# VHH binders against Exosome complex component RRP4 homolog (RRP4): the designs that were tried, part 15

Target 1, 322 residues: Exosome complex component RRP4 homolog (RRP4), of Arabidopsis thaliana (Mouse-ear cress) (q9zvt7)
Amino acid sequence: MVMRKLQLPLSQTQKVRFERAIERLQSLSSSANSDASVIVTDSIPVNHDDAFLKGHGTSEVDGELLATVCGVVERVDKLVYVRTLRARYKPEVGDIVVGRVIEVAQKRWRVELNFNQDGVLMLSSMNMPDGIQRRRTSVDELNMRNIFVEHDVVCAEVRNFQHDGSLQLQARSQKYGKLEKGQLLKVDPYLVKRSKHHFHYVESLGIDLIIGCNGFIWVGEHVEVRDPMAIDDQKDEEMISSSSTGKEQSHIPLETRQTICRIGNAIRVLSNLGFTVTLEVIMETVNLSNSKNIDIHDMLGSEFHVVVAENEAERRRTKRKK

## First folded at step 3 (VHH)

Design t11 (framework vhh_brivekimig_d4)
Fold by ESMFold2-Fast, scan of step 3:
Structure t11 (fold): chain B 322 residues (1-322), chain A 122 residues (1-122)
Amino acid sequence: as target 1 above (322 residues)
Amino acid sequence: EVQLVESGGGVVQPGGSLRLSCAASGFTFSYYGMSWVRQAPGKGPEWVSSISWSGDSTLYADSVKGRFTISRDNSKNTLYLQMNSLRPEDTALYYCAKQSYWLFDYSEFDYSSQGTLVTVSS
């Protein structure tokens, strides 16, 4: 989501600072195709004496036509719109993704992935709770709800496409599976770049961060990868239990919950401004909020968005690339 | 910041129907799962129904399954609860709730302060 689309109320001083930061970011970009390429808040030239139609990625403010998305300005007849250069999530085999379970079906779970089609995680393609690789039985099928239920957040890997266009997922490593004691954030997939590392442990804060290729990001309390033999007390149960609603609540320490929220809000601010989301940028944004004494609650306010934009302009100026 | 405003409650005869609405503002509605929770006079809160942020998954308490339908319109930032075949036992204050940031469970919600009253007479 872009800052202009959120229509954050800016004071005159905040507006000047923000505009200066955006101008600096623009000046650091390639000078190619300056007339057609726009970023959020760019004024799009139109002849107001002639009738024109506002299209996608444009908004009229105080008689000016402004871009609300980054892309290329296109004109068809009298229609003016911005075509984004951002592709939707394009799955590749091996992608690490985070998703939410939306259906428990026969021998499989359907997972929402922030993509045109759902992911499908087969019972045969996941790590068993006891850690033992074996053929799945009818008893395992009856106990699927003991593994994942609707609304559970899971981490998995993309294996291939199915005939209906859905993504076949795999979770055959202890690093995959159900994610608990944290929060899930949704960002535009183009803000996440494929990397060799999508699992991050911030040891100083006791936090796990998983940046999914599909734009789903998990922030939670650190979980040690457990020995499969450590949970043998639970493996005698082989029935689907209908747990009572609201039975157990998380008791995450207050400090850890506050840290998770601060990291989550940092990600939301970066997403609102359309900045690339990486571990480095997230942590720099968290540190910035601490150094400026911004309360967690105030991070989504106008001042911190301005501060983050200013910091990103300075970061890109000093960063060596190539 | 976060505001949830419930409406649509009232007095209805047993076997009747009501549709509750919840207008949400101050947050990105389409990013969050939503729930309905009710509190009958002299009793604790009871979870009624939940819907995922995508609208693709819905869950219902056994007491209302088959009678109630939860839905959402992300373009209008509005959550709905269609209640059919109402019973005297359904009499309660109904609250809409935004799913908590900390947990993906029905037990952790941000509630509206007021709710909407549903009374099923006799």
Scores: ipSAE 0.000, ipTM 0.105, lowest interface PAE 20.6, mean pLDDT 73

Design t12 (from t11 with Q99D F104E F109Y; framework vhh_brivekimig_d4)
Fold by ESMFold2-Fast, scan of step 3:
Structure t12 (fold): chain B 322 residues (1-322), chain A 122 residues (1-122)
Amino acid sequence: as target 1 above (322 residues)
Amino acid sequence: EVQLVESGGGVVQPGGSLRLSCAASGFTFSYYGMSWVRQAPGKGPEWVSSISWSGDSTLYADSVKGRFTISRDNSKNTLYLQMNSLRPEDTALYYCAKDSYWLEDYSEYDYSSQGTLVTVSS
């Protein structure tokens, strides 16, 4: 199944525990199981004596037809394919999104949003790095690469749809803009619940977590929203002093880096298992890894995936109790 | 344990081509973006190219754009770098790297290999 596709070596005991957890989760599910439903690496029955065409979501390995995506097997004439049941991102005005810059164009940036259409952030629709609201000049246009370049991670809000179907973005609040010193993770948008709060500060860990409506999630070192008129020369001076040797440029404590990695791996495990990604579930998964003394790299291993599945089954069981 | 094994390096004349491969194990290859980083004799590491976890997005250093092509095969846990129109300044030890936890410094990419030597001579 999922574990097999991830090439995780499952012992007999781990396999039994995992299948038991999945069975419990299916029993607690609001949706009925379907005989046509498959998960990644499930074998799709085909008559090997008859010619068939491999379609979307299928791959032939050693004569066996395997599902490469989760969904429902459909057959049309000789064509066999898997229709994904994954809900695509459906943008709404006001959505908080995280994206990656893919193009610097005239007066605008094109942003990848984990959606069929790209986002467009216009120079006129963002706060300038100096924090001053003013008419954009030709010098500002010339210096766009000093603001964002390709592969920069940005946080923005959906404003409207453009005539070509792309999403018009805006970043006029100090909480929006370039994200630095952290990790970007991509999950299926259906795993993210739309809420009023997408920016989370985990004060005990010094971490900012931004859960984008589009399935892009940011985990990074906490950055306080700064009053543009407030003077913080001492902090800048200390940061400059700390980086004076020029060898290690990250400027982030090892403990903070390890925490970001642990949170990122928690999100990856939840995504692998198809579980909802919320602040609460992420932190429960992080705490579970700590309580089991699982090293950060071991979180992506077989045992922790089984442990997380068992924990999610128990969590959903207790949540449905009156 | 993360293990990255590069191959495909060698000696080639200017204008020639080479294809580098990186076999990955010890982690779920399809979850991570991958990069190629090179280090010329007596110089620091230089980022060459990156590819997203899905293979849908690629990025290249200006010095190699239009000449090199990065690709991956997630079913084989293998990363590739097709190098065309090679120049003497491309001479370096080439490393395969798993994306690290920071976006700001490419020198922090995770890698645990010996690299593969590419020499462009004469």
Scores: ipSAE 0.000, ipTM 0.119, lowest interface PAE 18.2, mean pLDDT 73

Design t13 (framework vhh_brivekimig_d4)
Fold by ESMFold2-Fast, scan of step 3:
Structure t13 (fold): chain B 322 residues (1-322), chain A 123 residues (1-123)
Amino acid sequence: as target 1 above (322 residues)
Amino acid sequence: EVQLVESGGGVVQPGGSLRLSCAASGFTFSYYGMSWVRQAPGKGPEWVSSISWSGDSTLYADSVKGRFTISRDNSKNTLYLQMNSLRPEDTALYYCATGSYWLFDYSPEFDYSSQGTLVTVSS
């Protein structure tokens, strides 16, 4: 249970406040979601006058949408699906993932993905640092370490499964590739939901946030992504290319580094409490820490965990009234 | 460290009753919501019921509503499941789990006892 991972000592007053917050969360969930639980063969209500999309754990039989797994019914726009009690990362084609390079091999990189098998990123399935799309040569193979080395953090998309169960990755868009000037966090994959948006630019803070489907989350200094069709800027292409060749900037401005740490600690607190990790909840947690003048290092303390639980109960109450 | 010991399973006829117990130790039982999860032979785990830390809120799977009652005794660190009007479909290994299904608007990962208690409903 995620709640049992919180090992911070609580004073008597903190215990009472925390218990009230949990009871409020349970009361809200009971009234809102009691009808959402299903077992195999349960009918899932859908509006037949509107188009709907069948998702994981659902099947259409004789005009009824039935659950094929035990869990909770969730709805996202037109998509209806069932999430199981032990929802571990199950890779799907198109998933946005963040990983760490663990091996540089012939024509490929092996990437740790917080899954029981590694990801494999082929030299042929990524953008070249110079931006030129071409067939890969033996010279490119000799220069693979100029693209990624061990311990580099990368963003990629799941392409397919290989026969040994490993995940074939691709990084053919300017939004993928090496992630620099930031922090990698690992959360349990069941705290991350597949959504339409996994890349987030928090313009007010100058921060990029990538919430990987595999539970790897990246928080870093914003990097401007240039469409290859944009022709106004040769100098920026050279700068981006240079950074990807191992000229890592370890120097991040102090203010930006502090912001990255604050966001990272917000994610850690949410993870400790077992709350789903979304841009909205992360930023609300960051804003809460600022509004209560909590220093970055104090965010991992008992008081802030209690405050976040109280705030989540209030957030869900106000969201129900929308 | 966390120990959950289920008991009370057995063989009953259809329409019979059983009361399951779960003795919890190694954590502060009264702080946490608790759940019952079952697994029928050859099938995946199925959530059955949850109860809040105080015992004031309960939630049930549709398959057991009106037949099962979850309860707890915080003074004894014990969770209970009263099962009435048992059906052959209720045959499963029953696990005590830390965590409350409705604490969050998703299915959280639960810690299960590896042992469980077997309930067999047969004629």
Scores: ipSAE 0.000, ipTM 0.139, lowest interface PAE 17.1, mean pLDDT 74

Design t14 (framework vhh_7zox_3)
Fold by ESMFold2-Fast, scan of step 3:
Structure t14 (fold): chain B 322 residues (1-322), chain A 121 residues (1-121)
Amino acid sequence: as target 1 above (322 residues)
Amino acid sequence: DVQLVESGGGLVQPGGSLRLSCVASGFTFSYYAMGWVRQAPGKGLEWVSDISWSGDTGYADSVKGRFAISRDNAKNTLYLQMNRLKPEDTAVYYCAKQSYWLFDYSEFDYAGQGTQVTVSS
């Protein structure tokens, strides 16, 4: 056997299938508002008599300029590019968010939220490791790094807006706090819809999935919510507070790590295609990869993107006609 | 490791038929597009045919209507049925695992050792 990479003339099969799937998705949608709107693989008209420059969201193939992202084609002088229509995160009180700690300050943590302002989690707005609800002391302030340090991933709820426009966060439920033994994914916030359910336990796979309203998604090994009626509650609290950082991910069972990666890649494919990210669609995409015996590494390839698009077109066709 | 093993080549008279086989291992066969490429004496590689994971087929103009590509995903095997063979079909035929790109380009990651097809009286 010998390895060879051969560049060939365009194969028709994959492109035709993908274009067909996207055409079906467009026909089932009411979003065709103008001639400037494009989806992935759409040909962008260009005047070949004029010099033009390819910009963001475009690729030139065999004399055609194709869209590589969904959006609106814009032309500025000689530059042709696709502007995405996806909205930025617009925070609302009660939103469940996932974020990354970027600063440990006096009585507060600053949290990156995929928003133009940072989140602020006050020491007074979170559960203490000892479980006691009390006024925070100077000793608690000195021990803040024992709770969260820079680069920790945390789950919290939006409480209100501060005078400077920053988001005040709270983490007063056992479901909030530090997230360990998993992966953080970033998707466009437009793809996440507000719902009553942002925390998901996939019992069959032993994983927790948190779909943040801000487009940060957590996939990790399942963690049981601390039982306050457990006979040794102090021991449980101590175990939580003694948890170490990113090194703990190396202790996740191999099978669980593989499952986390497969779910993560399903989310990446859905994000690339601009599909709404929900538990149902994520799990359907994971099941599709398993039913077709697709290796985790191969999920990010072109063929699986086509398969996912075909599946979504068929799902929406069937749902709409019933 | 990816393995592709071709068989079925040989000497045939013009107008005759041959069936080539390729047994694949080391990857998830059912999910990849597969193809056949050939190299005639003194010429470069020529794409002959491909087949998607779902069975959609493509053919070079020179073989269209005479060759048929097929796959058996349960057996991890790719086939090329060659009918009405011409002297111009004389070449080494290679089985190839294909990387297929969404935007108008494909390439093969791996090719086998090849099998010789000779068409002469």
Scores: ipSAE 0.000, ipTM 0.131, lowest interface PAE 17.5, mean pLDDT 73

Design t15 (from t14 with K97A Q98D F103E F108Y; framework vhh_7zox_3)
Fold by ESMFold2-Fast, scan of step 3:
Structure t15 (fold): chain B 322 residues (1-322), chain A 121 residues (1-121)
Amino acid sequence: as target 1 above (322 residues)
Amino acid sequence: DVQLVESGGGLVQPGGSLRLSCVASGFTFSYYAMGWVRQAPGKGLEWVSDISWSGDTGYADSVKGRFAISRDNAKNTLYLQMNRLKPEDTAVYYCAADSYWLEDYSEYDYAGQGTQVTVSS
């Protein structure tokens, strides 16, 4: 079921179609209805004079009903159970994340990750623009702003946890680092599933898509990553030219810019409806918009949300049967 | 007001069969996926089986080949045919409506009061 009700101006016909699709999706999902949030060991009020049934996430200890999971207490007739909150971002070492630089400090960058703590990317935990492996110097520290500045979007990997709960990041591969010429989207982390592949090159459209484990998703113009076998034919110092200097408006071809917007809007619609975000579902949603001749700006409108909901209901039915 | 009323439980010998029924009211039954969840003594809820609004079925590994779920939309009734019952199948069986993410545990909108199934020699 849709986590949040959409505030869409629906015609009577669209409303009927949307409610039908949501009812079908709800047949496989619990409706949100809750009166209390609990954490593990919290006492759940019950009327012991009335028979009650212990349900999921509850345990009876010494005549008291306790929550065994974090979530929301729900009651259906005599059944008392705890509905677990849909998975929030729980960082794991090795997670690929996308974030936004919020601070340039003496030897580190602080990165917003859509987590209750920020990420920390150390100058020592990234590739230098010149490509030379060495100890970082005071000159390197003075030149940190030639690498990343505030508001830059970066891709990195979770390496470790610090005492304060912050996430230590690393960006020692050429696939990591600054992301340019695209859009950053934010979705609820539970809509993103951990996968073997978080970097996607949609060759037919010339687009790079990075689905971060933390719910940050990047859609941008494809950037060719150097083939490691070609390194010997080029001086590493030339990589310094890849560093951005100053504010300059990115010039993306109109067609590419439109494609990025269409993909971004597909992700926004899926997020609005509370659907899982994967490469396959994103591209299917993009193809739906093209097949229905929906203009990019109309994708966030009522008709396309209804169409996507109808399609997702059918998709989940057929995939479950398989 | 939503109600799910289970029936058909009882005492049966290992290898026997039982047919559970669940009569639903207060919602549009044909639009909802329906399922069976059980709770054995001293254990948590375990998802047993479900059936989509379109008739597609799913089963827990522990019951595959022995149980069959079905529905009659004209009668707003869900069924569970249980064959070759084992002592491990002893539990309170609950009828449930509307579970989207299927695992050992499913989140359901509605659940009934349950029916006791005891498999004992």
Scores: ipSAE 0.000, ipTM 0.106, lowest interface PAE 20.2, mean pLDDT 73

Design t16 (framework vhh_7zox_3)
Fold by ESMFold2-Fast, scan of step 3:
Structure t16 (fold): chain B 322 residues (1-322), chain A 122 residues (1-122)
Amino acid sequence: as target 1 above (322 residues)
Amino acid sequence: DVQLVESGGGLVQPGGSLRLSCVASGFTFSYYAMGWVRQAPGKGLEWVSDISWSGDTGYADSVKGRFAISRDNAKNTLYLQMNRLKPEDTAVYYCARESYWLFDYTGEFDYAGQGTQVTVSS
């Protein structure tokens, strides 16, 4: 098993604990079929009594199946293959992605989604600021920067991809668009699994979490999605001084900011260890930091990395009992 | 050299209680999950309960709500508190250490003690 190398000073006791956790995870890897958080660089377990097909990243030597690349073992029917760790994001139609605007043009925005591939969001493929779907006008084209500017974080869906290495995005639902009052985190795309649900509301904490298929993860203050009729009924109560309310709306309460930072640090630790990032694992890691009385700033230290590795080993051990 | 020594077994009436203890030596106790397995007369081995290094517990359906497993890492000791005992709980109870290699076909345990007899009878 290969885990992302930690360049943290570990005491002898911490090193022994960490090695034990990794060895237990490696033991569990020997029977894993599709666990994306299991990383191998050597022997791949197979049942020689069953027929199997050798796929990408595998080689047979002296009757043993070996990994020829660093990655995660996946099994589909009879096929056994290794999916490489640092594979570039490979878009699929319907993928939910989070990105950062890098260019504003006449009828489109260019969005950073991964190191070697950008997305293109067309004005014709996004929600209008007024929430009404209508034909685009020359006034809308002149006011592109009133919708998104450089460095804005946006959520969108992959519509199509082009041969020139760019991909077409769409944001035609109220759930898409500009993300505000939070943090953007970047993890390797192999740590994120395609799922039915990429938008998560953690009601107990008042936090929105969006896990992008491209490895961009958003953690922010919860924002209600409202229809036009409901919004109209409450505008009078929300309006005091336009300049005053606008300034205050840019701030996140201290408690919420601390929660966002704790969740963000949990994601960073999971990423450092090469563990799969899901809502369940993120929240378990956050709860672990609270139960062990780890301060937010100490979460990136050696002790919490060891604690998280130990917890993951026990979690997967329990899952094996059936 | 791993050693597990059980104690606390005996004869009790239905509805009674017993507490089993297991003293471990020869390994770093706090790094291993530990458990209890039992063998009733004329039956095979049955997993009863386990506890992870971090304190997470599991129980067989037959004992859930009646038995409680715990550990004291400072004393290298594993416990099983058995309440509301039934005649069907009569068995030899073994303290066991979880296997380092979690792919054993005999379950997850690589070492067991000599066992302690528990008899539930009127």
Scores: ipSAE 0.000, ipTM 0.095, lowest interface PAE 21.6, mean pLDDT 73

Design t17 (from B1 with G101Y Y102W Y103L D104Y S105D E107S W108E L109Y; framework vhh_7z1x_3)
Fold by ESMFold2-Fast, scan of step 3:
Structure t17 (fold): chain B 322 residues (1-322), chain A 123 residues (1-123)
Amino acid sequence: as target 1 above (322 residues)
Amino acid sequence: QVQLVETGGGLVQPGGSLRLSCTASGFTFSDYYMNWVRQAPGKGLEWLSGISSSGDYTSYADSVKGRFTISRDNAKNTLYLQMNSLQPDDTAVYFCARDEYWLYDSSEYFDYWGQGTQVTVSS
């Protein structure tokens, strides 16, 4: 499934190593889940004497139930269906999300969130550039483009659901707002594990990593947060953060830029392989690239994908994961 | 206690039109994303269209895009599917289905379904 998805040009030796790694990963996961995976035209076992309902991704041909999409077979009550691996983001209040501004509208910004509804960030639900908390005026509305413009990358929190299904966002803490000097990566939302900590400061590298619940991931140069009114800012690193290097105002230091690219490529490789993206796994993949002396550009090649798959199999074996 | 009742199905000539209705009861209809799904003879369920709780967002399967229109009237607790330019391969039992707000991926599952209404397109 992984090789078909990636279509990587593998040598015979790489193919054998990769297939062995995938076999190990499959044996370490629940056998029931592996056995439930189907591709188009696969037969889905059903009891002919039991009543059942044909669900999404299934079709009956000559009394045989066939999968019409790739995914995992699930059964709920009498319903048999195939759940695709490209599941949509399922928002929850309090989710940390990263997105792109797509529209500057009246008293609000619309934000693309990798979800079937856009996020809406109200002028009244964000910090003012001058830092003064006050009621918003018509003058503030005229100056919204001084805060965010189309294509800006922003970090926000899901505050509420509107009756129309749109997501109401808020950005009232200095940890939220416009993200600059980094890379935005998009991964399938199902690869992101919802956690209590989505803001990560990797102090040793001077990097901020924001793993959005919506599958948008930000990797950038560390920015020191100053919010004296912040309460329970425990999502941020408790360690004192400092960057003592670089041309901070206009340019990212070369070493930091290389680190951002390496982390970004680690995330791309994990996404390509369909592995869960967490801080632990990202950093392990970065360390693996360094230990194997893989150049940043070469990380997207076949060899490093095989190495990452082998490492993930070993990591799960050692941790005895279900 | 949750009930969904589809009406409006019947026999129609190719190129004809039908409007299906789904009346909801036993829950706050205006809080839920709603879907239309069909099952053709000898086939599995095919998702056709979805509509947000307010009606401001709609989505359609490629097979019906441009021909079918989903809408809702929250004051009447009613979901509609306007079907135009009907083809013989649109022959199916049509179901309305409720999805929980947090379950936006129509590929997963729906928590409540109606009994369905038969649509037959033939000459």
Scores: ipSAE 0.000, ipTM 0.106, lowest interface PAE 19.9, mean pLDDT 74

Design t2 (from t1 with K98R Q99D F104E; framework vhh_7z1x_3)
Fold by ESMFold2-Fast, scan of step 3:
Structure t2 (fold): chain B 322 residues (1-322), chain A 122 residues (1-122)
Amino acid sequence: as target 1 above (322 residues)
Amino acid sequence: QVQLVETGGGLVQPGGSLRLSCTASGFTFSYYGMNWVRQAPGKGLEWLSGISWSGDSTSYADSVKGRFTISRDNAKNTLYLQMNSLQPDDTAVYFCARDSYWLEDYSEFDYWGQGTQVTVSS
């Protein structure tokens, strides 16, 4: 765990509480398994009888492996390296990503993904809005702006790399495609852990949450056809067809809009503090704001950041056995 | 799914030559820089050579520069290491390793082969 410097005005009592919470979090991270927080010159434990390769953020001095950057020690096969707060997204095939459309081009959309290359979503690699699986025509190409335009937020899956280094995306499931009626948040990709589940439906709040592997997170009003629990292609197609002919809502209910803002602010606070962003931690942070009677706008203030840091220190301490 | 398999190791006399191959599968080989790393008995890992995904740039450790040549055949998804003027201290297990997905950050490797043994003895 690497903590960000909090750039907020803190009272003397808030500074003491915050520093205490950070010290507790750092202590817990230093005594954890090989995923330990380090600062420059910290010694990194290695078994010198076993083969290891020094990687990014490490240097061998007098037979001791030292950290040359602040970050978290990670071990991959034989490689030992330090992951820094500045780590950019490193794509893997199968990653669920959220992005923003930046160009409508010939037979394709270019998507900003928080990576040094853009994503490319081909017209042939997505489900049509009418739910009909068919060969794309020149009429479909002329009507691409009816599907996505610049600044639209989309959810897709990383399929492969193209030979020019760009990421090929696909959106061949009803859970992918255009995201509407919500907020896009950007967090550092190192705060998002790859998992089996990146789509979340919070039924009690009527909210869809998509945690992209690239650090783009979507919080929006629940859309039935994007329910990640609906894996039946025929049912998804039927639902889309029904939705296409149904009546529209032109606005988000006030209560839902307020809930989206509260969840979004919880994510912003976790991001500011450098905490891992998961459904569990997000919802715990939302519940904490409600239990402390914090107004949505006040969540971004100093007091709530301190409260969240204190709560995270307790959460990690109590879940740690021994 | 990602696999790297080294072949071509074996016994060779001092002053001899040997060519190692590393066959890649489960990813688009031509998008990644590749590396050779070795481990001698009782010693740590030593990086030997790297090659860009296009094959246009190569780099070598001082210990092997002028004796070893790294190359790749993207059509065959294969990485090579031509080893000349082999010495007993070149005895090691040789691994191929893939650079990370990050095109401008080749400081990290994310996948390794199982290794192939090279023994230089008389």
Scores: ipSAE 0.000, ipTM 0.118, lowest interface PAE 21.0, mean pLDDT 75

